# VHH binders against a4x776, part 7

Target 1, 306 residues: a4x776
Amino acid sequence: MSTSMSVARSLPGGPVAEQILAEVAQEVTQLRAAGVTPALATVLVGDDDASVGYIRIKQRQAVQLGFASPHVRLPASASQADLQAVVTQLSADTSVHGVLVQHPVPPHLDFDRAMQALDPEKDVDGMHPVNLGRLALGLPGPTPCTPAGIEALLAYHEVPVAGREVVVLGRGATLGRPLAMVLAQKRPTANAAVTVVHTGVPDWPRYTRRAEIVVAAAGVPGLVRPEHLRPGAVVVNGGVRYAGRRLLPDVDESCATVAGAMTPRVGGVGPTTVAMLFRNAVRAARRTRSSRTPVRLPDSGAPAGR
Short names: E, the ipSAE of ESMFold2; O, the ipSAE of OpenDDE; V2, 0.75 times the mean of E and O plus 0.25 times the DockQ between their complexes.

## First folded at step 1 (VHH)

Design e03 (framework vhh_7n9e_1)
Fold by ESMFold2-Fast, scan of step 1:
Structure e03 (fold): chain B 306 residues (1-306), chain A 122 residues (1-122)
Amino acid sequence: as target 1 above (306 residues)
Amino acid sequence: DVQLVESGGGLVQAGGSLRLSCAASGSIFSDYAMYWGRQAPGKGREWVSGISSGGYSTAYASSVKGRFTISRDNAKNTLYLQMNNLKPEDTALYYCAAELSYWGEDYTYDYWGQGTQVTVSS
């Protein structure tokens, strides 16, 4: 039915997410056959309707994949000590493999301090300082979900990344900053020349105009326009805002007239983020079967010291 | 937007069978996890069954496990619920829903149909 003038090929995340979740489901089945039921615990503080709905969906997805899904609810009046006690207890519980603390928590609570009380091995968001340090050092561990999802999305659609000029627009803790670390890793699906631009770089279009791949990660609707892009560039919208139920992406849809490939407005990177959450969770459960066996990432295929 | 229209409900005798359908209008049905819920007279909403976007994983409420089967046809944008060995306590308005969750983007979409009535006589 589309009669649009768009020349960019679409890079949907739905098929990518399904491939990842199918692999997760297979790994869950193998673990269950070996006597281990993977368990993803969820923690919710308060009764904010959006957070309740969000947790509900993750709990259903976990059950559909074959995970046990224990849930802890704390009242909005809970103290910092109460929250940290729950996180510490779940960290010590050998039947629990991954722990998800739903953000946001009430304003009187320190979410970051609660996250730091988590066992880094159970961090399914990949945002614990220990796991970010592992990422920075090229060590195995849980990977930040959206950055990992974008890497998987580009690989699925056979977008060349290794040796390419990539510009990440944004330096937020959950996307732009860790994405730069992910895409600079020495492996075939990464190994890029990465430039990070942000509000401190007023002439950021100078960089995006030369990029083979642009990932928008600023959370500013319509920030990236056609004149900011190199003709034929691959454009990934990682940053969005919403107005009600409508997604307002960082990349203006008119960029499809200049881009060679682009993620769609809806069904782009978002589904891959959820899939990576469950991949981190099943890998956490897998680690409990083999004492201290690290997750090993494949090398790029070029031996060190050649 | 996703619009959901349920059909296939009706009056059936205990021990009988019904097949419910949920037709989705929208270009991205295959991107949504789908589920069936029900609301019996004087009771709250109850989750019945769910299926992943690609159909590889299914889950059921304990009350219906072994009797109900959820399936989907992404080429037809349609969700199904095959209900066997129906009991009077299965009497409810049955509705389908589509859920789209973006963890890293911190938003969730939840689309609901209007429902189709199932009445099981003893």
Scores: ipSAE 0.000, ipTM 0.159, lowest interface PAE 14.7, mean pLDDT 82

Design e04 (framework vhh_7n9e_1)
Fold by ESMFold2-Fast, scan of step 1:
Structure e04 (fold): chain B 306 residues (1-306), chain A 123 residues (1-123)
Amino acid sequence: as target 1 above (306 residues)
Amino acid sequence: DVQLVESGGGLVQAGGSLRLSCAASGFTFSSYAMYWGRQAPGKGREWVSGISYGGGSTAYASSVKGRFTISRDNAKNTLYLQMNNLKPEDTALYYCAKDSEYYFGLDESYDYWGQGTQVTVSS
């Protein structure tokens, strides 16, 4: 016996990441032809197996895209001053365009303090306070990777966002909060009515049951269930945890019975985050060629067809 | 083809000093972080020190911090390790290593590209 139940349309991030990385590779080729080799420096503190694995993946990807990939490894016993000296030196190094410090660092180190010493233009994660300020003001700069990846994922799969009611579950600094700023920007792939709900909103299901798009960003496995969704809603698994080797998303997979479209448990938002990191890195390298290029402003008085 | 050739090892008494050199060829030396590792008789491989591609950032294993100094001369494609106040416990074969395409780590799957230089510290 088999049952044929309707399942939500899948929104995989793999194809989205491939499209972004193809654009990055083209920009790297153009920069190298102009005599600039984009360089993404990576810093690893300690020998945590997961962190080692993540940095290896990022370094391999950098090399495949044509980046120079200098690496600095610090022992788990490194001091705050040791970490800050590395970040300061990489900030001053004109051959380096982007810097990635693999999180987490050992608990005796203050990661945020170290990252604040970084040149904001080399911040490939897009999480430096200066870059978050740029995002809040609608100014160009490195973008928060996961929020930008979600915007790209929705656009790739032709999910309408402009003018739509979006609910973000979670107010974390790396996803929920900056995602609200991204999706409220005045552009065709954003321009949404965004509501942020969190632990301080006990009746958060009232908001998600009305939403056309729900992005889970709480980091609580199985938090979002079918009864929390509007039938036909688009659901994005932004928050995840791991139990050993198994990825546990915030959205329960049974939500596919109610949702019209949903990111898969594996191969959803994660690939787009990595792709956006490389997009930030190539843009940083491009700025070494033309940091003073003015932004095009609309000109309602200009004659057309000159 | 990449080559790393270590030199400067030898026999020295406890409290003495040695300076190791690593001559690099076959790659753009100034674009890679460089490392020193060691393997003592009857022990596994141990990471000793690392230096950024520009020479501005250095790191040391706790066992050698304050006694060893890593440096590089990018014009000569040469890596150095100045070893002061040597102890019998520093007796080991010392290897120079280039950062890999993935990352550099001294683990069971990583091959050192140099033959190493022997350091023996007598009591």
Scores: ipSAE 0.005, ipTM 0.141, lowest interface PAE 15.1, mean pLDDT 82

Design e05 (framework vhh_7n9e_1)
Fold by ESMFold2-Fast, scan of step 1:
Structure e05 (fold): chain B 306 residues (1-306), chain A 123 residues (1-123)
Amino acid sequence: as target 1 above (306 residues)
Amino acid sequence: DVQLVESGGGLVQAGGSLRLSCAASGFTFDDYAMYWGRQAPGKGREWVSGISSGGSSTAYASSVKGRFTISRDNAKNTLYLQMNNLKPEDTALYYCAAYSEDLWGYSTEYDYWGQGTQVTVSS
């Protein structure tokens, strides 16, 4: 028995997701009592089995939480104009508060171009340029789901972030880049000194070896190994690839022998991403309420255990 | 015909041990990540532990880490939870659940789950 194994603690995302979804359910109940039924519209193009599965799960969760769940299905042969028309229609529909277009779309379609038609207020993924601009400026709005999920996961497990040295390995648009903006925000669950490393930094281990928190966001299985980490560091695996149905994380599981805390290969960050999607959706619905009292902002003063 | 059947629960004193089993049938067991969850009377569901499809990666809730061990036998289509140093707050209905690994990270639901086995820990 190795005493070093007793130092590394697991940072599962399941409990974090459950807490977030319980808060979402409470907010949905309050909105419905006020005469507003939150609505998350889903759009699927084609019949890819994985995409059908993801949409079905999201639709079932929406209904269980008390959301209206309008669904639009387009054939794989749909044109760019067809997709943009659906996004435009849902964007303009006052009964719809959030819109999710399932990625990927068929290769003849330009997903990013289609999303230009989406009202930024209905962007439940938090990836619209307007919302990323709001994030950069410290303004309220939908937050990128995985970065928000990681912040919530660290807070839930009482990992100190404020004033800490954090290294984000990867500069992808959906995780590494916006995560740096999230963790640099002036609030108790963030306020970190963030360094972003990537393929343009060949000696990236120089940075991760001194970091108190390492977030892997490269999408390269097994990229992060024990020799890349500071003893006792907190390690978050945000990047994954798949070999068939098997999940391949960026962080090698042997890192548990060096890390003080680490997200598990399965049941880590992923569940928090989906929970944040619903949080963005319910908060979009809250913003449509007419009130003399301003709606309380998401994540403002988030508790350590959240 | 998909089934998950839990067994091994019972009454034990604080500090005692129990081994739970979950027998799976009707699906390709080694394509699915497996989880143990629990629900105490009047409380919500709590995630306890998870294991990858091949058994090489495990995760635990902070409340059980160091005390519980999850394992699986893919040849027997069976999931296990070894529970040591049991506490009164571990009293709950324990259930197993299956997640497709390619949906983990995007799913807020289990693909399949069992009906549970009761664990009661006396002080």
Scores: ipSAE 0.000, ipTM 0.271, lowest interface PAE 11.3, mean pLDDT 83

Design e06 (framework vhh_7n9e_1)
Fold by ESMFold2-Fast, scan of step 1:
Structure e06 (fold): chain B 306 residues (1-306), chain A 125 residues (1-125)
Amino acid sequence: as target 1 above (306 residues)
Amino acid sequence: DVQLVESGGGLVQAGGSLRLSCAASGFTFSEYAMYWGRQAPGKGREWVSGISGSGYSTAYASSVKGRFTISRDNAKNTLYLQMNNLKPEDTALYYCARGYEVEYYSGDTYYFDYWGQGTQVTVSS
């Protein structure tokens, strides 16, 4: 009998997540010793099975790390005003340091509008416009979890990024666009030449065939195939869809025959996203112990990227 | 009805090996991710390893990586766990589970929609 063998080096996110969560646990322990219990509040609207599952995972992880984990559940019939009131109350609650509203909410609700009521410092997903503006300006703040996770994953596995040609396939708000901003930052784990391709670029394979690193973030199962890759390229699978209970990644598994390194179908980027959420949350709690540094307006004397 | 039946557990000395099997029935086996979990005395159920429906992707908990190997035979509807260099801390009830192919793994069993009753593995010092 034959055994299945991949020629690409595997880039699992589990060890990366464990390293980040161990650092988070140490920070939580230090905060608790100083009289501060970090708190991550979770909000769920409705009873969608997948959303319930994701919230339970996050709540259990929070407790294991030593966070307080207040939970607010709203019925599927909740109004926009109900959701905004909960977000406003959690923003004002000094015992709460981070707030996670589980997406998606029911279709009659405007998620983005509700999030406008949230204190940007409590945005553990890193998706608030203020925090995206901070990212664009090179300022510190909560960072989008999946982009930060991918940066950490590449660094952990000693994949060179600085000066390399990186193609991001997809322009979604949670991954493709903020990832381009992350990987273009002037630091050793980034500093890449980043190209973003999407549905508006019909000849996107022209770009991926040149790339040293390809990050798939389109949410189109099997979109990236071996013929789209440079031999020896590093391939990161950030985009997934489900067909029932089956996970369908953007990157076809056959890409392992051409890629030099590749994230696994399961246990790749996802674990790092959850770890980064908790890193954002513990950092939010840490900021309550320190005077906040005012954001400097850009001017001719400002440091590069601020 | 979905059924998962584990076998292959037993008593083994530290440094020894065991191969666990899980016979699956009542669903199209190749369309589901399969998992091995364990429960040590006085502890909750935790994830050990996972494998995609195709068998192409695998993942492991850090405590077992390099020592355990998950595999599947879709023609026989059977999941396997090869356990090498066993340690006393590997002593637990081992169960197989069917679940979602998730973009990440956690020690949380809320991904699992069905699991077996388990097979006991005891590692003596």
Scores: ipSAE 0.000, ipTM 0.259, lowest interface PAE 12.9, mean pLDDT 84

Design e07 (framework vhh_7n9e_1)
Fold by ESMFold2-Fast, scan of step 1:
Parts: C-alpha cells; sequence; structure tokens
Structure e07 (fold): chain B 306 residues (1-306), chain A 121 residues (1-121)
C-alpha cells in the first residue's frame, strides 16, 4: 500500500563469494591434474588469539579448496629483519605461490615495509606497490581483495556501473583509494565516473546526494544516513568499525528506506574479500605454469599437463 | 575449544518443514554475527542466511527468501533456521558459521560439520 514501507533490494556477498570460490576450486582441480598443487603460505607474528583464529580459518579454507597451506610462526619479539627474512625466503620458495602475512603485526614492526620485500607475483592481498602500479596502468596482476570483491558483487547483482556516477567515501590504502582505480578501469563491470571524498571534503554530502552508487569506505559507524542519499541509489558498505566486540557498519540501516539496493549489515562485502584472496592465490599458481618459461608442445602430439 | 554443532536435518517430503539448530561453544556467541550455508550435490558451497549479533538485522539468499527464517537465542548460544515449503532443490548439507570481527581478511571465523537435509520429490 504505502511507499513508506519500501525496502531496498538486498545485495548479499555470500552468493558472490560462493560463485568465486567454486571457480577457484575448479582452477585448483585443473592445476593439480597438471601436477601443480597451489600453495598459500601464511605468516603469523606473535600469539594474539584473534590472529591465531583467523589464520586457522584461512588454513582450513585453503585445504578445503585443495591448496597446500604451509605456516610460519615468528615470536612476538621478532625483529623487522626477522620478518623481512621470512618474507624473502617465501618469495624464493618455488613450491609457494601466494603469501599472506596476518595483520596486525606487533607495534614495533613495519608491516608495509615487510610486504614490500615480497615477490609481487605472490602478493595475495594485491597491496604491493608493483601491483598497485599495475592496477593504475590497467595491467593484469593481483588485485586488492575488497575492491575486487565490490566490483564482483555489483556485477553479480546486475548493478549498472559503466557510465554511472559513483562516490567513494574514504581514501584508505586498502579500500577507498584502490577502489577508485578499479571502478575507473575500461571494462564493462567498471568504466564509472568516480569521485573520492574524505575528511578533507567537508561538504561530502553534496556529492553523495547526486551519486547513483555510494560505497562507504571510511570506517565511521553510521556515517551514511538517508539524507545523504539520492532516492534509488545503490549503497555498498565496505567500511566497518568496532565498539568493543560489536561490528558497526558505515551505512545506517535506515538507508534502506531511500536506497534502491544495498548490501546487508551481515553477509555483505566481507565474504567476497576472502574469496578474492583465494582467487589471487590460485591465479598466482596458474602463472607459474608458463609465465616465465614458454611451454613447448612435444612433436609426439600429447599435451603437457593432461 | 571452539565448536559449532548442527542438528535437525533429515528426510522430508517436498512442501514439508524442518528446523535446524546450531549449538555454539568456546567463544562469546552474543558478540558474533551468525550464518547458515549449504552445499548441494554437484554444486559449490552457497550462502543461505545471516543474522546480526543482536538479531536486529537478517538477510536471505533470493532462493530461500520468504520460506526460511533465521533466528538466535543468545542466552542458549543457539542459532536456528526454520525451513518451510521445502523443495527438492533444498537438498544439501547445511552448516553454520560465525563472523569474525575483521572484514579485510575473513568474514567467517568458525565452521560447523553440517547436518544433512534431503527433500524427496
Amino acid sequence: as target 1 above (306 residues)
Amino acid sequence: DVQLVESGGGLVQAGGSLRLSCAASGFTFSSYAMYWGRQAPGKGREWVSGISWDSGSTAYASSVKGRFTISRDNAKNTLYLQMNNLKPEDTALYYCAAEGPYYDLSEYDYWGQGTQVTVSS
């Protein structure tokens, strides 16, 4: 009866993640048939219970998908040189295709500097400067996981992006900044007119009120409210903050009364980030088959790797 | 030890109903968002439903929306999935999962072993 009871179409990330992981599992099966077991190495510094738990979950998922899952643990007292030596060792190990260093590391260590020592081909987070440079230039390579997940989520739910006005709220290194680069790429699932707003833009609502798509990437609970949105806009919550042990999204749930579609509070972007991590890992393994050494078909007519 | 133990599965005729339960232990259940997922024969894992730590928000896959209802009892550390008007396509191993507090690396911290649901035509 009443339009005041309208609710935005939901854009869950779970189905998107499952589709991506099914594709990953298929690629893993093909690689294993060709004699290559994809391997995702995990590195943990210290013994923080939450970090131990996250590594355990990722290792379980890796094994479930058919990956080898080597693990390296360093004591909380480890030096920057110790961490960089482990990253360098894993970079040189031909049996390892991807490397994940669990964040956070202890406060005396420089995480970003350690990650720069990693072979950019094994960067499953897509955060190495070489891979960010590839992204900026439109070249193939590992992509930042959450930005790639958001692109996949929008495509899965058939949200038009090409030629649309998109506003990204936030300029953080892992989400807002690389997302702007992703959505500006010349391809059907991107090719958007992207505006990035942040704390240096006090009248940021001027931009979001005109946007067809708003992606919240600021980590400020309840930052985006109904009055900040164009009626019928698509709203993606990419940012989150914690109040104690509670997860608080950047987008207020009341935005569902104005938005045409939005990610749910639970089961939104998060699942797609994990799926993209494994996609980067399996693609890294795939590249080792022929990227640096040409594959030559023998005159016998039998294809290698069957 | 963290554990998620699913129960309530079984064989049911098309159009029937089942209620699944997930008993959680070893973590602060009331601080975590909870999910139901499933894996059907010949298909990959598929997300079914989710519920926030405070029951204030729920979400459903389009294939089950209007037929399934997710709920939780934080006092009993238990997650539920009420499944109505079951279809043969709902035949799958159903499992519960708990959301981690960090979105950038892992959405699901813990997984159960699953409970089998078989819907006959």
Scores: ipSAE 0.000, ipTM 0.165, lowest interface PAE 14.3, mean pLDDT 82

Design e08 (framework vhh_7n9e_1; at its last look DockQ between E and O 0.01; V2 from the best seeds 0.00; counts 0 for: pae E 13.7 > 2, placed apart)
Fold by ESMFold2-Fast, scan of step 1:
Structure e08 (fold): chain B 306 residues (1-306), chain A 124 residues (1-124)
Amino acid sequence: as target 1 above (306 residues)
Amino acid sequence: DVQLVESGGGLVQAGGSLRLSCAASGFTFSTYAMYWGRQAPGKGREWVSGISSGGESTAYASSVKGRFTISRDNAKNTLYLQMNNLKPEDTALYYCAKEYLDWSGYEPSYFDYWGQGTQVTVSS
């Protein structure tokens, strides 16, 4: 038992992830009843311990949700041609609906080139240029998992976002940059005034001190401190680094003394990222239909006259 | 960029035949159900025919069943409508459409990505 040093409301991601995964499980059940078994293929190159661990977690979750989970492992010595062949084969495989290539790959391989060869409809990470273009244009498609998870986390905890001043600290390709695009979309859970700050903005605290919502996405432990925040601000820790087994978040825990609401050090955004991966995967499967599934003409209604 | 380009329309006598084509690009054609709709002057759009992603399932409006045949060539990204025993009431602008699935939820829509259409006029 310990005494709380703060009145900041906690924003845990566990309940958010649980709600999303329950919805995914329901969609998987409906697809199986319609003759479609959702399949998420995973590809691992090499034997990096962290990557092996992350793939194993994703495979276990896939099985629990009712997905088929084909796995391809390539040795660390695999060539670019070997990786390209696997991605091409999985793109052409009609039984596979989503493909996840675990990052990072060995440094002699071009990950981005391999991923660009993937069918964008099977891109469960939402990082394919076609899908990022869809996001930029406000078109439907798979969304980057961590940005989508943060949007869902804020909505779940009833944090107002529309019309609010949001500062995103970091411009990384997987979080800061796509998060700015997500939160600027014209919908009730977004529609924010978004400012992106980064290493090229030395006086970034000027921006965070006025923000109603601060999302840390830099991957620099303890970067955000109480003096960088507006009293009562909502603080989301999207960035994390590990020192052994200890999780080192971008946001210093003492920020809880100033923030009105804050994601916890453990069990924050991370669970929502994994849940969003499976949401993208089941939606990819939903977009494919068995050739045996009966097609029906849609009902057309007459528009209301005035 | 999703594009649908219809062709094959024209002027034909009652009892005649036409074959419409729809060239699709910008999406994985083989994974989507495809549809033909039509709009006669001064009337709303109506659905004529549909075909599943692999071609095993087809559907037809009662007005065209037995006269029209929908087919697809997934290798060529092309949808077809074979129109036989045409009637004056078949006169309309014909459109092809791709099945739309909303990423916010399961809500299929068949109105997205209509092309400019191809005109079919059947004289008496």
Scores: ipSAE 0.132, ipTM 0.666, lowest interface PAE 3.7, mean pLDDT 84
Fold by ESMFold2, look of step 2:
Structure e08 (fold): chain B 306 residues (1-306), chain A 124 residues (1-124)
Amino acid sequence: as target 1 above (306 residues)
Amino acid sequence: DVQLVESGGGLVQAGGSLRLSCAASGFTFSTYAMYWGRQAPGKGREWVSGISSGGESTAYASSVKGRFTISRDNAKNTLYLQMNNLKPEDTALYYCAKEYLDWSGYEPSYFDYWGQGTQVTVSS
């Protein structure tokens, strides 16, 4: 729109991710000073260019943060048993604190079954059934990365969530379902009235038209249009964790003419998802420290300038 | 290595039309979403349009919606941008970009996978 008309406020995720990663870096520094090197193992099956690229980005970020980054590569022809054996071995390896299996896996492999073989304490994606159960019960555990990222993004940009009507459009296990559980939790950055709808709900737009916040989590490009929103709504475009390649957003860009605030197509939720991955990983390393040996912070008893 | 070569730019009067092409090589074109971006004189790069890997879904910046049409021919590894009703403010260097398949949604420039661009100049 022209500069003479109002446009939706942008809700970029980059600054949110930067803040989270700075906190992660501080925690990694403290752990390394205490003799614990956080380690995030990555598993790649096959060799397609996109998956290799994703692993490289995650490995570079891990190194920059001070993580050890062991990597396991399996051929595209690997069997389900081969994949599950790798996951089991990494679960048993006490020097490894987090494990990430790069999605997508080749079609003959069952990603969800492989993830079930993983020690839930090393589940940096937060998608192991035990950890989803912890989320549902309000128990401590890694939170699925994209839902956690969305909560952090809304908080960072000072979008009121508590007591608000939030509609989640989509019911997938990686985003829509866990997000509904996250935003309903009793805390200042959540505590919402959450409604989950999907394309199987007749007249689903009647729900989104009344919502103060709409999170698009359906994986259907262009599904959300301006006529589906109340004026001034906050619109978040999320994605599915296991849908493979990034697609065009569920939210049509013209929604910016009606929305009060909106995540950008590029640099929105995505950066926060990666940041939450590393937050889960550093927390997994801290849990290992607390269960094996007590840890003292390195700055006690030794003032530097004196 | 990934190569993207844009063509079809030129000088056109306001209200006119141009069709841009982007020849892609060095990757499996049909499995990636593709984008057009532009850089006007003295401005930063701006996202213009995107298209899914199979061509089933398209998206446009509000400034060009209704005037520009993105398309692709996966058999020829070619991306297109049909630009109609051109305005002087559409004057820019136009470039195509390969989607980076990071779920994070980082900008297409992350791995330097865009072409050198083709100049479009719209005179009034």
Scores: ipSAE 0.000, ipTM 0.142, lowest interface PAE 13.7, mean pLDDT 82
Fold by OpenDDE, look of step 2:
Structure e08 (fold): chain B 306 residues (1-306), chain A 124 residues (1-124)
Amino acid sequence: as target 1 above (306 residues)
Amino acid sequence: DVQLVESGGGLVQAGGSLRLSCAASGFTFSTYAMYWGRQAPGKGREWVSGISSGGESTAYASSVKGRFTISRDNAKNTLYLQMNNLKPEDTALYYCAKEYLDWSGYEPSYFDYWGQGTQVTVSS
């Protein structure tokens, strides 16, 4: 009896990102029609090739979506004050709605400190402490991109989350912690029973083996293995390391033999993160508008009322 | 709980005027853009007018521009729609709507709450 090893359903992020970006593009168009040109400013310090590449991709995408994309480049020798000045300036610029400071910055600079100088309303990464506070409080604001992307990914693929046992592996500030908060929120695409496990939990597999959904957010390649999963579990790889250009997932590929569904090694959460960045950006622009000018809805446009 | 209660509708002759009110409660009224919409019999809901949170900016559907005026009193948590030179085609159930500002949601929405509406009937 050839036990046809049921291969997990793939949960690609590409289609999710495409949908979100299409929505963003539409919203940008609407804002433009209302006299608001959404602008996403990017700040790059130094000449790190990878960073330069990422910025270029983001800038291109911004333009494609209809954003203005002002860019500030600081030399690698820039001081903390220089970086903060730029961030402050961009925060004060009424023509700029979102600001992205490209990570990493040179080692002599404090990225977090620089981010603190950013207007939380313009935080497109959703990682500003104020926005994390808002998240924790269930208040409106920019949501961390990767957590938001994961929620969207699950929703897109019609993975039930509400009321489900979700285990998040990792407690990082950029993913694990905020993800736990996101998925615990009272929304149809969240509202989960969330458990966060980490290196301080000796028998963390006990939790993951019970979980209906496992999100790996540890940044440890190969951490999640088949024996750690409930058969049929949904597995999301959020943690990413790189060996050169090769993505090393937290989730071992063999998990597909046990999981009911899982993100692919490439093209999982990553694309959704980027999409969420732009969602945050356009929403930032929208918030600005809300205080100033109502959006003219197309005459035929039924208010998408709940 | 967010509540929006519309009033001021009625029967009016073509060329007449009405002033609609929307009493808002359950949220910080002054922080949200507010909108008027309407739904005519057998038709979908359509946007009529919008006003910024502070009242600094207004927008109108093409069909009502120049005839309708949206305003708000933030101290009274009330939205208004002055409708002048009413036409039979303006006959509809008029709703006030609150801007949706929950940015944490997955689904994009521009409006979250609507009132029950007030009926405006314009006779020929």
Scores: ipSAE 0.020, ipTM 0.330, lowest interface PAE 5.9, mean pLDDT 88
ESMFold2 (binder alone), look of step 2: mean pLDDT 83; pTM 0.846

Design e09 (framework vhh_7n9e_1)
Fold by ESMFold2-Fast, scan of step 1:
Structure e09 (fold): chain B 306 residues (1-306), chain A 123 residues (1-123)
Amino acid sequence: as target 1 above (306 residues)
Amino acid sequence: DVQLVESGGGLVQAGGSLRLSCAASGRTFSSYAMYWGRQAPGKGREWVSGISSSGGSTAYASSVKGRFTISRDNAKNTLYLQMNNLKPEDTALYYCATDEYGFLYEDSSYDYWGQGTQVTVSS
């Protein structure tokens, strides 16, 4: 019997990313008409071919959307002080609204220390401690890109999330951990009962076999198999690794025989992550023109403001 | 899992037109951004044009902008490149390609490339 994905409904991220980027383009047009050119600065340290490729993609997308795209390239031999100086300078530059430092940096550099020196308002990755604190408190701010992309993907495809049992496999700082915070927010596209499983939970399949939604966020190819899923479950592949140029997802394609809906091997969550980066960037530029939109924090499910 | 087959190339005089097609199979075509690249004799592969999964966004290399039009028909799983006002320097083997990120520019890290279709423009 074929183990093809034809039996599960496909949840592609391409259309989701296009919708988000169209909204970003409209916002950029409005800001430019108001005299503000949104600017996303990119920083690359070294000559890693993959990093050069990813920066090039992001720069061209920025220009196409109408952003100014200043670029800073540091040699692989750059010191921590050199990287800190660039981040500090871009943080203070009023013409720059968002800053992206391409990860990874050379191993002699402390990436996290450099990023903590960035103005939280210019954090387009949504990973600054201040912005993670805002997420935990239900306050507006830059959102972690992949978690926000997954929320948007599920909403676009009309997958019910509110009140549903969701299992997240992985507790990594950029996906699993912040995704749990995102999906627990009190709003129609979230409001889920979220369980996080990881290497410290050896019997994690006991949890995924009960879940209505499973998000794989471990970066372990083929980790999730059909026997780990509830029939009809929605399966999102958030974690990937590469063998050369081939994408290796956490979710085995044979899961399509059990799942009710599943992200495709190619064109799933990845496009939504890039789209959310630009959404964070345009919103940063918007904040220079008007005060933050106040958020109403309900008494149940969300912490009080402050 | 994606297979790409290009067609529509041929010999044409400068100033002429050709329409290239790329038939895709193996996965849901409408889920992927698609690209055209080319390789001129004695040169590496270069990006020509890209189109988003819905067809709502397009991009072009500066050398072809205004002369070439990329389009797609998701119902037919087919990508097109309409080439007008062809020049001798457009002579190349033309490839279609796709990747996992949905929208990519000037990057040879595309996941899948077809065998190509030859375009020769005589002076």
Scores: ipSAE 0.005, ipTM 0.361, lowest interface PAE 11.0, mean pLDDT 84

